# VH-VL binders against o27280: the designs that were tried, part 107

Target 1, 266 residues: o27280
Amino acid sequence: MDSMNVPEVLEIKRIVEESESVKTFIFSWDFRREVRPGQFVMVWDFRDEKPMSVSLIDPVRSEIGISIRRVGEFTDRVHGLSEGDLLGIRGPYGRGFELMGRDILLVGGGIGMAPLAALADEATARGMRVDALVAARTADELLFLDRLEAAGVNISTCTDDGSCGFKGFAHERLLTLEENHDMAAVCGPEPMMFQVMRILDERDVPAQLSLERYMKCAVGICGQCCLDDTGFRVCAEGPVFWSQELSRVREFGRYRRDPAGRRVPW

## First folded at step 3 (VH-VL)

Design n14 (framework fv_libevitug)
Fold by ESMFold2-Fast, scan of step 3:
Structure n14 (fold): chain C 266 residues (1-266), chain A 121 residues (1-121), chain B 110 residues (1-110)
Amino acid sequence: as target 1 above (266 residues)
Amino acid sequence: QVQLQQSGPGLVKPSQTLSLTCAISGDSVSSKSAAWNWIRQSPSRGLEWLGRTYYRSEWYDDYAVSVKSRITINPDTSKNQFSLQLNSVTPEDTAVYYCARGYSSLYFDYWGQGTLVTVSS
Amino acid sequence: QSVLTQPPSASGTPGQRVTISCSGSSSNIGSDYVYWYQQLPGTAPKLLIYRNNQRPSGVPDRFSGSKSGTSASLAITGLQAEDEADYYCASYDDSLSGPVFGGGTKLTVL
């Protein structure tokens, strides 16, 4: 499988505008290269390469989707592309989510809803009941609501600024939800995930959390992918971790690392 | 701390049901952070995971495709144990059977002592 | 035959390094974590390595694991007589929806 580490040049088949700042790019995919919810790919625009979570996995249509938020020069260039244009795709990388039981809670923040949207599709296809708490700082960052509703997902929303739905943080909204779940999957800003994890631990709900921190090395060589105290390399050992393992990581939810590896408060 | 103690017959006739029990001490069979597994080992097939039972909001079970039609794994909360029933056994089911605690699909941190089950007339 | 492939045997002398390989496919090692189990004669398997390269409490640091693509390896440095055992790799298989094990490697300390 040397071919897994060489970018394959693929044509953009379709583009879905999810919001003013987020687009999903859809490609024909050969499913001899399996892709699971929670995995990521490296996207190459023939100048720079960046890791992106897979947000759509459709074996019936033989398609994958990659959702990209506009945040810098690379993503601005990619957002400027049209159907028929080419991108390089390498991967997939990382471990996917494991499903257990019949009832799953998804807690997604902003673009962190992207890998959870793919998970929602798989969970509903397996006959699971899916509840989603979709959180964002503002209404514009609430993503995939129409897609989740079409899949039969039970949706709750919140925004930090109160521009849509419940006014408050994800964990504050979660405290008003009293349903017991067999498992949870969480993806979003790290401080949000830390607070959500604490509540799920108190409720004895096993949770998997996807870390969207620095993934500069797809093969796990880069030291900036490591978490304090555990030695986990996110691109090699993640991005998905069980809450039991993250409870031992001192930096989780408290600080991040800049490109030089220095601690930076959230 | 945690101990798993196995019991059950070591000889089963072809076409009968193989039944084993695993008694748990130092943990609860209803612990939401654990799943309770059966794994067997034979010279011809090596190590084979057979299935698991676990408690979350209710009891769930997962079984290996190869045995799914013949297997049942049952918890007993009153006795703090779980059991294996494997129906319609053949000589190919001759193996050492282990119970094991798992936190995930492959993190088996405590194992029972093993029970050799011979399927023979 | 086993879903994951290991050499049936390996050997070394005290103090040396031994490596045991494990090969799988995209549906198991390529998409999930690798675990290693040590089985001493007459005993149940014991978890030696989890999540590719992590050691449980009580496992000496001379045992280490690694993973690349669809393959994994277990390395034992400073080999000791008590390391003579059967070693099994394991991973989760998406196609089978469950754990799968390697065929085992019998390590002999010469």
Scores: ipSAE 0.172, ipTM 0.674, lowest interface PAE 5.5, mean pLDDT 85

Design n15 (framework fv_libevitug)
Fold by ESMFold2-Fast, scan of step 3:
Structure n15 (fold): chain C 266 residues (1-266), chain A 121 residues (1-121), chain B 110 residues (1-110)
Amino acid sequence: as target 1 above (266 residues)
Amino acid sequence: QVQLQQSGPGLVKPSQTLSLTCAISGDSVSSKSAAWNWIRQSPSRGLEWLGRTYYRSEWYNDYAVSVKSRITINPDTSKNQFSLQLNSVTPEDTAVYYCARGYSSLYFDYWGQGTLVTVSS
Amino acid sequence: QSVLTQPPSASGTPGQRVTISCSGSSSNIGSYYVYWYQQLPGTAPKLLIYRNNQRPSGVPDRFSGSKSGTSASLAITGLQAEDEADYYCASYDDSLSGPVFGGGTKLTVL
């Protein structure tokens, strides 16, 4: 749709401070333009435009939220904004998560919990049983725990340093969780997602994984995607991919690209 | 096929440092899906996990509270091995010492052959 | 001392069923998977059961595991003389931030 390619200038209705480095920006939204968990929007601060996952979808209040981690100049500028200030929003874009079955496992690392929080809300509203494994480096970087609890989600946590819940990484904690899920959704650092995918594959749990670096491909920006070792064109329908699709990408979880396009281990 | 081979002295005097090495074949000590553990076994205490070293984005070590002040576990990527150093040993440290690969640091799928370390005289 | 509680011994005759129990708490078995190790005389422990009830390649199906609440069990059906060994349960303990083991059960085949 043409309307999805034109930025709309929206007022920041509310800002929620999720952590020292993460804020959720809430906007009124016209739900004649459907938004699904796993989709993203392009956020324009009138200088630069960056893709951001939708973390809140609330048709009852007519609101969407986008959660932004402070990592550079663009996100620093956006974090400096206040309620009442304006941002350009274009979208939604990309393939959203599909919900199947009665039981879903969510595995989120850091800011990767943002799209999964929106998915948890939808899954719970459909009457699904939702188990969430929330992972971060430290306790203060665990996101959306209160929101997930309010939604009736069964929460497990892990931190690299042991400051909250299991001491260890998401895939290590996952090995201790029940295997009775109809599907899983995973979002976080690629090395985490690769390890989690392998475990879910062994359990015959179909998984969908959200890859932030492929959001530009979903909007059809040429030159932002590379062919993998098997010739698969990753730019087709991101950011959400089935585990079967990612098993063909030999770089997934093992290598990244530097600014010159060279393979660098994670 | 993964194999772990241990080496080091079987006799250590009280107050000295116990030092063992574990050579890895069939896997890399820097494999991000593995952790490299030391576990000991004695008749009085049974099986005791002592600690682990593992690589994710950087090297990490975890140690059991009972030995944390005396223990160091170090990887050697050039030789594809890892070591145990336990300082200030006492007769209570007499045990069979095993190195082991932990799958996600939670269970041990491959074990070394074991080294009986006696702390005496 | 061991964190998980096992009976120190168990016995059976060839062909019988033997069950070995393992008791813990909410900080270990109640929240985490259980693993079982078999140790034949003079050898290193060998992984026998992982994730409560899964068998590694090469482990006969007469070995099975189960878990309920804060307790777990290893069952051996069709007991054979070769099964005479020490058996250890293991789990993770979040209050200790590490792996924990049972005290071991010496199985004697009469």
Scores: ipSAE 0.008, ipTM 0.469, lowest interface PAE 11.7, mean pLDDT 84

Design n16 (framework fv_libevitug)
Fold by ESMFold2-Fast, scan of step 3:
Structure n16 (fold): chain C 266 residues (1-266), chain A 121 residues (1-121), chain B 110 residues (1-110)
Amino acid sequence: as target 1 above (266 residues)
Amino acid sequence: QVQLQQSGPGLVKPSQTLSLTCAISGDSVSSKSAAWNWIRQSPSRGLEWLGRTYYRSEWYNDYAVSVKSRITINPDTSKNQFSLQLNSVTPEDTAVYYCARGYSSLYFDYWGQGTLVTVSS
Amino acid sequence: QSVLTQPPSASGTPGQRVTISCSGSSSNIGSNYVYWYQQLPGTAPKLLIYRNNQRPSGVPDRFSGSKSGTSASLAITGLQAEDEADYYCASYDDSLSGPVFGGGTKLTVL
């Protein structure tokens, strides 16, 4: 068996409370297994296994971090764990972000800032100028602001309710920004990513978008995640896709699928 | 093949310390994929997990709430074994004691032969 | 007191099917895997089923496990005299932060 396909039982070294609903779990990691921003791991609580994006990559301290939002039974159980407890980790899996140019824009919504926080660390370490647009429904749901500031990132915020920064949606805030970038990376709710992608396409800024629903495609366990509603196969390994690839996926930003495969509007 | 061999006295007086040892062959007590457990069994109380010791980056112990104030489980890497000390024993501690290898406290794939410990004057 | 509930006894004749039940709560079976142990007279318990329905190497396929909600079952088909033993279900309990066991079922082969 390939070593990356066998779960390693790792001890939770440190837990960072990012918000009422989000925690980052930090583990010692052997960087002979390289991890890149945008990749994910399978987290096993010895009952269920779920894909989670890597949110911290620190080869100096030999640590990785995984940020988990509380949304169901699995995540509720993991949130109940303490430092010293054990989790199974497999991976990394999937296609990571590619950095190009000098000036980079990150657009993150909610927990979508998790993989982008790891990317911000790498981009700033390479000497790139990083602007981040951090979006959430309320100020309490804005994530990683202190970490991004510590990394030297230029931060803009927006909240749906106006409790912090611009009052409105990420794409509305983006329209008020005059800056041009060499590339962008986007992660968050799919409707937000779709609107942001359209603006970046109009500005001729190449964008990479991370789609949580395609994480299972990278490990081959989701039979229909590579098909769209036109019958076109998305054969590229996820979860990160260029905007040009997503422009050919008719359901992106418009539909999701229920367990029976029926289209459900966002 | 993994084998666990238990040793220790079968008779302990009330208020004294019960001490048992489990010698491991076919695996290392410091194996990061394993945890080393003590479980006891009595006709009146059934099977009870008492606790475990395990190595990751350092040694850790977990103990059942019912015995936590009286129990110590220690590894000995030089002898490839681990031990149980249970303080202030009472007749209620009379049981067959088993050591067992586990994985993250989820199941026990190898058990020692068992040691009957009687607590009486 | 055992945390998981099993019938104290079960019986069958050679060649028949026997089922042993195990009942728990949302903090144990409802949220975690179920394990089964076989204890032959005078011996230590032996792992028979892990993760609800998996068999270790060397366990015959006539032993099977299942789980639904807060309950689990062990099924033995083609019952043999050598199956006469005590059977224990086990799980992990989130509220106790540790393994828990059923009270055991004494299976008699008639």
Scores: ipSAE 0.000, ipTM 0.378, lowest interface PAE 19.4, mean pLDDT 83

Design n17 (framework fv_libevitug)
Fold by ESMFold2-Fast, scan of step 3:
Structure n17 (fold): chain C 266 residues (1-266), chain A 121 residues (1-121), chain B 110 residues (1-110)
Amino acid sequence: as target 1 above (266 residues)
Amino acid sequence: QVQLQQSGPGLVKPSQTLSLTCAISGDSVSSKSAAWNWIRQSPSRGLEWLGRTYYRSEWYNDYAVSVKSRITINPDTSKNQFSLQLNSVTPEDTAVYYCARGYSSLYFDYWGQGTLVTVSS
Amino acid sequence: QSVLTQPPSASGTPGQRVTISCSGSSSNIGDDYVYWYQQLPGTAPKLLIYRNNQRPSGVPDRFSGSKSGTSASLAITGLQAEDEADYYCASYDDSLSGPVFGGGTKLTVL
C-alpha cells in the first residue's frame, strides 16, 4: 500500500486567520513523508475532497500548513472547524517548484500567495534573495505580508482599487520593478499569470507557474485535458509548469473550459 | 535542430585531469531557458548525472555530490560550447561521457554522441 | 546501485505489448515527473517520454508512460524489431538535488 494514496486523519493543531476569507490550518507532520513548496494535498472533510496547496512547511516544528479561502460549500464547512477537530489529508501530490540561481521573483495574486509563501521560506533558507510582488483586488485580500517580511523578503504590493501600494494590476506593477532575476515563480488567477508570463518572457526570466485547475488531473480525477493549436498534448500533471511549456498552450490565460469541455473566455 | 558534438581525449592516466568539450549548434549556450549537463554511463554506476552550467543573470553551476570536489563545468560563449574538467581521476571514472541539454531544466531533450574515456596507466 | 529500480530485462514478440516498470521513493518519483530514455546499441540515449506520459515529436504513439505513487511504467504496444534497446527511467531526487536514473532494462524482441 502507498501511504500517499491513503488519507491520514489529522488533528487541526492551530488555525491562523490570514484575512476575513482565508485561514491557515496547521497540522503535525511526519517529514519522513517529504513535502515541497508547490505541492498540494487532498483535504477530506469526511464528505468531499478538495486539492489545497501547502502554504507552510516547517520541519523544525514538525508542521505543515494549508491555507484555504472561503469560496463554496466545502470551504465554508472547513472554515467552521476548530482546533482539535479532524481532517483527512492525502498526499502530497504534484511537482513542486524548482529553485535555481541566486535571486527569485515571486508574483502572487490572492490565495496564490499561499504556495509562494512556502517557497519564500525555502528560498530564504537556501540563501537566495527574494522579491515578492503581492497582488489582490483590495488591501484586505493581500496575504502573508507579515510572514514574508519576517523571512527577509523584499515586498511590493498592488491592489486593483489602490487601497494598498500601487493602484493597478500585477503586470502593470511588474513593469516598474527590477528586471534582473534568475528565476520567477507565479501563482494567481490565470489572466494575471498570462500577462506576467509575457513580461517575464520578454525579460528572458525563466518562470514557473502554478495552475490550480490542474491539481485534480495530477491525482487522476480530472476528465479534462488540453491540446494546444499546434497539436501539443499538455498533460495536466502540474500544478507547476515552466513558462516555455505554457507559452505553447493557447488556452492558457485566454479561455477556460466549462464542465462539458467547451471553451469559455475568462 | 539542436545538435551537441563532443570532443576530447579517450585515454587519461590515474591522478590526471579529464577534459571534454561539447559544441552546441541550433541553440545558444547562454540561452536562459536551458541548462547544459554532463552525464556519464558505466557498468558499475549506470547513468550518472555529474552537473550542469546555466545562464540567467550570470553563470551558475550545480554539481552532483559524488563528484563536487573534483568537477568543473564551464561555458564558452565565444565558441558556443561548454566543457567538463574532472580532476584526480581513478579507474572508477572510466565511462562513456555525454553532454546534454536540459530543456526548461526538467529533462534531457538532446544528447551528444558520447565519448568513451578510459582511465588506465 | 541505481536510485530507481527497473527489471534488468524484458522480452516480447513482434506485435505484442510490453511493459517496463520503474520504482522509486517519495524523494523522487513520489514528488516529481518521470522521464524515459531509449538507447539503441552504440548510440546516445534519446528522450522517449517526458512529464510521465508526454511524447516528443517523432516518437510513435505506441510508446506511452504512466505514473502512480512512487512507481512508473513504460508501455510499448505493437512491439517491433527496431524497439530492441535499453530503456532507462529517470526522475529528479530532492534529497540528492539532481536527476536520478534507473539501472536500465534490456528489451529483447524475440
Scores: ipSAE 0.008, ipTM 0.549, lowest interface PAE 9.2, mean pLDDT 85

Design n18 (framework fv_libevitug)
Fold by ESMFold2-Fast, scan of step 3:
Structure n18 (fold): chain C 266 residues (1-266), chain A 121 residues (1-121), chain B 110 residues (1-110)
Amino acid sequence: as target 1 above (266 residues)
Amino acid sequence: QVQLQQSGPGLVKPSQTLSLTCAISGDSVSSKSAAWNWIRQSPSRGLEWLGRTYYRSEWYNDYAVSVKSRITINPDTSKNQFSLQLNSVTPEDTAVYYCARGYSSLYFDYWGQGTLVTVSS
Amino acid sequence: QSVLTQPPSASGTPGQRVTISCSGSSSNIGYDYVYWYQQLPGTAPKLLIYRNNQRPSGVPDRFSGSKSGTSASLAITGLQAEDEADYYCASYDDSLSGPVFGGGTKLTVL
């Protein structure tokens, strides 16, 4: 009788187009089932079920939002839906971010800004100073800039092609930022997160990193969530980890696992 | 290895201030990966977290709502220790008090030996 | 009154399997990781399991943890006399903004 493990069929209340490839689906939510930034839900289109991070948490309006990037068959079908259509939502699952201190740095790459946007809302509501480094391949793929600005977040941008802000990668931009923070939260492609973590570790800034591949481990579905630092396979609960835990893992940011558990380079 | 050693009085009168200290070895009280906690244990309330102090860019404190108006937790970097002050104690504050290191404010990986504090005349 | 609910006692004989349950709500176990502490008589609690199912260095693999929804379990296989202790589950409660604990389970090895 675990109500969190039963999909609830919810009506799509509103759809926000974040970019050409990303949409946020907004649902009415009963906050007797609490949701925190960094948690995910299982989204069911009545054929397949996929984990998606929660990107909007609004108890005042009784809404949650789930941001979905169009990357394959499931997400193509979901992107084809309209306001008033139905989706199954199960969860929330996983552990979210912990907030500590008075100021926080957010570093997000692409769709990794989704859970960080929810975190930015909570951090600003708690009176924290929030600096966000938003990274993408091109200007059109930068996400949530208007929402972050409306929340009072201090925003820096970078794009690989230089079409907006700093020309280069997130970690290169971070090297030009000299402010010290009480903590950081990082979400994006694993190679980006590894480079960012390394810099934050050298600056002695504690960071939490959200690893999408561990979302399935949190609900007992584990195929891509093994880390092997010394030849010993480890399945870890996620998706959020402190940087001290990841800094000793040799494969983080360098290798991933195939379905057979073999190391493959990024 | 990290070790925590407690000291303080075992008997405190009602309305007085309870004061305990926790000396740290094997780690620094200003370590940015740690938070320094006080937890008490009584038969009536079980294990109860009271609060923490921790260093990042500066010192911060977090306190449990139930004691927030009466509690102060302070670091002492020169002696590598931290303290608990709990004001206006009542018999309900009778408990074994533990200091503990929290890794990421989520769990307690090292504990002090505990100090039994009895609040009575 | 503890925030998380555990049975007050459990028992087994050497070599057997024992499980200890822990029940919470959406604001604690439903939101955060579960941790387990072992308290031997006259001693401070010791971390036994962290992040639902991870063991610190030095904890035997006969101790394991699991979590499902708002509940968690500690399993002890190959029970030994030295396992006789109080066991506490713990989590973080976001509505209380702090760590919370179970009431403890006294494990007796018969």
Scores: ipSAE 0.016, ipTM 0.552, lowest interface PAE 8.0, mean pLDDT 84

Design n19 (framework fv_libevitug)
Fold by ESMFold2-Fast, scan of step 3:
Parts: C-alpha cells; sequence; structure tokens
Structure n19 (fold): chain C 266 residues (1-266), chain A 121 residues (1-121), chain B 110 residues (1-110)
C-alpha cells in the first residue's frame, strides 16, 4: 500500500512508563493495516525518523504500542512528549515471527523484550505455553514482567548484578533451565543472542532471532547491512532469522560494523 | 538423498474420503528440522497448501482454513511415512496432490512425484 | 483466484534475458519473503529462489530474484531451452495465516 510509505500523524493516546529509561507509546491503529510481532515502524518526531519495534498489538482495543529506550537526542525528545502530542508513524516493515508447536521459549535482553512481549500475547492467544527468560543489567531494567505475568507467561529472570532472579547472563541462566521447547524466539544484544543460539542448537530447539540494529536498512536507509559468508543482506531479509541461517554467518555475535562499514568487536 | 514416494487411489466418489500416503527415504519423518506437507494443484485453484505434520517434543499439525474441518495429516514412524485423509470430497477437490518436505512454511526442498485424484461419480 | 498476480505467459530466445513479475499486497509480499518455484512439464515444482534472492545449491546463477515493496521479479539470463517451464511465486500471507501462491507463468523458449 501507499500508506505504508507515508508517515501518518498519530496522537499519543497513552504512555506507559516501563522503567526509568523505557516508555511505551500507545496509538489508535486501523488494523486493515496488519501488524505482526517482530515487525517495526519508523517513528518521526518532525526532525528525525528512527525504527522502533512494535511491542503491543491489540486489535480488540484497536491499539499498537511502541517501546522506546532513552539513548540519544531523538529518544530524549520523544521521552519529553506527553499524552495528546503527535508523532509520525510509517510502516509496519520487516518480517514477523512464525509460531510453531505448542511450547515456546522467549529470551529477551533489555529493550529486546519489546518485540517478544507482542509475540507472547500472540502465542498466548493461540493457546501456546509460553516461558520467558527476561534478562537485564539490574532489576530496574527488567521489562514487561507485570504484562507477561497477566498473560499467563512462566517467567524466569536474570540480572548481571543479581538484584533480581539469577545472578549472571541470559545464557548462564538458560543452562540451568532443563525444559525443552518446540521453538524459541530471541532478541537482545548480539553477543547474548549468539550464546543463547548455540545452547538452543545443542538442544535441537529451532529458534528465530531478531537483529533489531538492522531495521533501518530494511527501509532502504542503509545500503551496507550485509552479513559476511552468506552474502545475504540483513536489511532485505530481516530483521527476524532462523538460527540455522545465522549459524553460517561469521560476523554474527563476533563483530559489528561502524557507520563507515569497518569491523568493530563487540 | 531424500526421496518421497506417493501412493493412493486416482478416483474417489463425491462424499467419500480421499486417502494418500507419502513414504520417506533418506530422512526420518520424526526429524525435528523438517515439517511434512501436502500441497495440491488444480486448474481452477492453482497451487494450494493444505497442511503439515511435524515432530518437536510431540507431534503437531497445522491445516489451511479452507480444509481444516475435513482434513487429517498423520505420521507413521514405524513405516517412515505420513498420510493425508480428506473427508466429504466434492468435484472441487479434483487435483494433483503432492507431498513435500518443508524447512520453513514455504521452503519446500523435496517433493513427491504427485498423484492425480479425480472426484467424480 | 490466485492471491499473487503473475503474467500467464512469457517468452524468449536462447541467450536472451527474461523477467517474470509477481504482484501482491501489504499482507504478503509487503511483509514477508518471496519464493520462486520452477515446474518442468510432468514434474513436481522445484525450489528455485528463497528469501527473495537466495539460490539453493544446484540452481544456476543465471536465475536471480528481487523484491520491491509489494512486488517481486524473477530474472533469467542466458535463457536455455531447458528453462521452458511454469514458474510460480509464493509468499506467506499474514491475513490468511498461511502460504499463498501466484497463478503461474508459462515460459516458452522459442
Amino acid sequence: as target 1 above (266 residues)
Amino acid sequence: QVQLQQSGPGLVKPSQTLSLTCAISGDSVSSKSAAWNWIRQSPSRGLEWLGRTYYRSEWYNDYAVSVKSRITINPDTSKNQFSLQLNSVTPEDTAVYYCARGYSSLYFDYWGQGTLVTVSS
Amino acid sequence: QSVLTQPPSASGTPGQRVTISCSGSDSNIGSDYVYWYQQLPGTAPKLLIYRNNQRPSGVPDRFSGSKSGTSASLAITGLQAEDEADYYCASYDDSLSGPVFGGGTKLTVL
């Protein structure tokens, strides 16, 4: 549709404060434009446009939610907005998650929990059993715990500092979880996702991973979002990938690229 | 090398059950990296995905909405095969039926030879 | 009847470049990957292109795919007599929650 490529100016209906650094902005949405978990939108504050994952999809209330972490000038400005203020929204873009089987494991780190929260809602609505491993640096940075609990999700937490749940990293906590799942969905920092993927591969659990740093490339903003070895472009084929595809990518979890295209270690 | 071999009747009367079998060699029907699909092809409807069965922690099935009320896809691990049963057939079900191995919902890497099924009195 | 639209026929001579188009909507090609299948007379379809532009092992590099918005195309360079076949595009449709296929294009090598 033409409407996907032109920003629609929408009123901020509600703001949910998820943490000191994360807010969810909720908008009325016409679901004749389908939105699926794992997809993103471009958010325009009338100065800059940035990609943001959709974290709430609610056809019953005719609402979508977009969760934004405060990390720079654009996000600082957006965090300064109030209910009733306007933002431009274009999209959705990208491929959503595919659900298979009856049991799903979600592994989210920091803001990576945002697209997984939307996926948890869809999986629960389908009657799936949902287990979520929610990871963050500190207890105050764990996201969506109340929402996941209300949806009937089985929650495990871990924090780097031990302030909530297991003391350690997501992959270390995953090693202490013995239950097998029909599939997994993973979103967070690439080093975390790489380590989690290796464990899931050893357990023969098929996983989908979301590479959110490449979302801008999917809409044609960046032409250099290309993964080594395979030669496929994350921007054209993402942001969601199956673990079998990422296991052949030399760069995944090992290094990233700066704006000039140079390899930089994680 | 993976091969899929189909068997079943080529003529079925209206209101009866259509039954086809797909025998697998070179892979296990319980392989966790695969799903086992039925797809049909007719001049009026083109290519149409009917459903799949696959093993993870237990057996699961997904079916197309258009046939969901009358379709069953079953694995048989002892014979390394899977089957299609389509109940209450009409002339609209006349098609070439294919079994196929899927890696994902649309990545069908191996196909059976196809079976023409005609529904007529 | 097909959810995805393809021209019913295409033709070319050996050595020529031929392009086959596929048109969809926001709920399928606009939001998911495009796949291409080749069907030789009397045979089952064979996967030719996956994830918009990737080739399975054994598919010659003269076959390529591309996607832009809600449309996709299959390009065949250096056309050969053995390329005479029916070609189908496919995608996942979010509103139908399942795979959808194009109506097919019969390619004739003159």
Scores: ipSAE 0.063, ipTM 0.616, lowest interface PAE 6.4, mean pLDDT 85

Design n2 (framework fv_libevitug)
Fold by ESMFold2-Fast, scan of step 3:
Structure n2 (fold): chain C 266 residues (1-266), chain A 121 residues (1-121), chain B 110 residues (1-110)
Amino acid sequence: as target 1 above (266 residues)
Amino acid sequence: QVQLQQSGPGLVKPSQTLSLTCAISGDSVSSKSAAWNWIRQSPSRGLEWLGRTYYRSEWYNDYAVSVKSRITINPDTSKNQFSLQLNSVTPEDTAVYYCARGFSSLYFDYWGQGTLVTVSS
Amino acid sequence: QSVLTQPPSASGTPGQRVTISCSGSSSNIGSDYVYWYQQLPGTAPKLLIYRNNQRPSGVPDRFSGSKSGTSASLAITGLQAEDEADYYCASYDDSLSGPVFGGGTKLTVL
């Protein structure tokens, strides 16, 4: 990025090991810069900068948490850090989730549970009934179950291999669950989100979906962040969109963009 | 094409209830993609959101803290309209009142024509 | 009482570029979309820009919006006499749990 704006350098206060591949990095945060569930920050390791969703928002302790899955060179380096080490944090950016009504369904896949865990905290603090469908490939990749349980969330699980809960995909599990929710929030792999959105749409449940696509800008100043039909810029207008907005986008659930901006199938 | 048409009295006495109605055409008041809002405009307060009604699994209302003890916003599905009742009005409630359609993101894409309400004895 | 801060007035001549600023805080513009409304004399406000920078059908491309941090701006290029109006920015405020508006800017075309 061009260095007109510089990230704030923060000390890693605490690291929580969520699984063998996921860690939550916790920082002291000045809540004069408000952070909402669904927003992201740019994390800078003094070599590369990557967008990461905020997974913990704790104004009482004056802390935020950022959950990071180990998937490549940048995340491998960050996972190698210890409490007391420094990272650059810039943000927050993007639109957060909106809460409406009294009942919410959360549907999360893998690391997509990170922003939904923060949302669960806000929804329960507001007095909403919260049901969460937590999906992963295997039982040891299910994230935040203890945190959700502590918050009073009603949890359903599914794993591709059947090692915990329902054996199958999130949308297959959703078909067996209760239909009455005032809204839903969904975050995970785009094919999962597309199938879940279809079911919620048929049930007439308004849903918000969080899209994590290739991003070259934090504030929506470049076309690489755009969806095809609507011109939405994910980092500026997202990452959270209502299902009625995404239903007009032919690309959603069918194609993604590579780093060069080319359409490639999922 | 959505149109909002307002009706109601332009003069209300202090301590009485202000009552306005907004008739909807081109959309359904029970549409789950919409929320139905009341917004007022006065020289002293500028534009001020008062509240909304919307249908999901059942009808819900959200009200601004400043008016929530005095305000009721009700849908009428048979007439495809919604109304505002504001109790115990004072001269401070003098304003132009607008109904407006909001999306779930709370931006207002269609507005009624506005009704000037004067609270005076 | 406006939550968002706008200059009370702005002016320009036909063909000029004019910008109108809008300042908020982390609880509103810093955490949600910015919207702009145009109000012609004697009429209701009309949505001019939504989601920071998008135009509804029928709004000319000479109107554009931008957002940076807790501030936003509306830009009007090729200013025309018909643009003389009040302009309001708006956002959602987390601490108030509702929509908030700027105080409005009266744009005069000289």
Scores: ipSAE 0.011, ipTM 0.566, lowest interface PAE 8.1, mean pLDDT 85

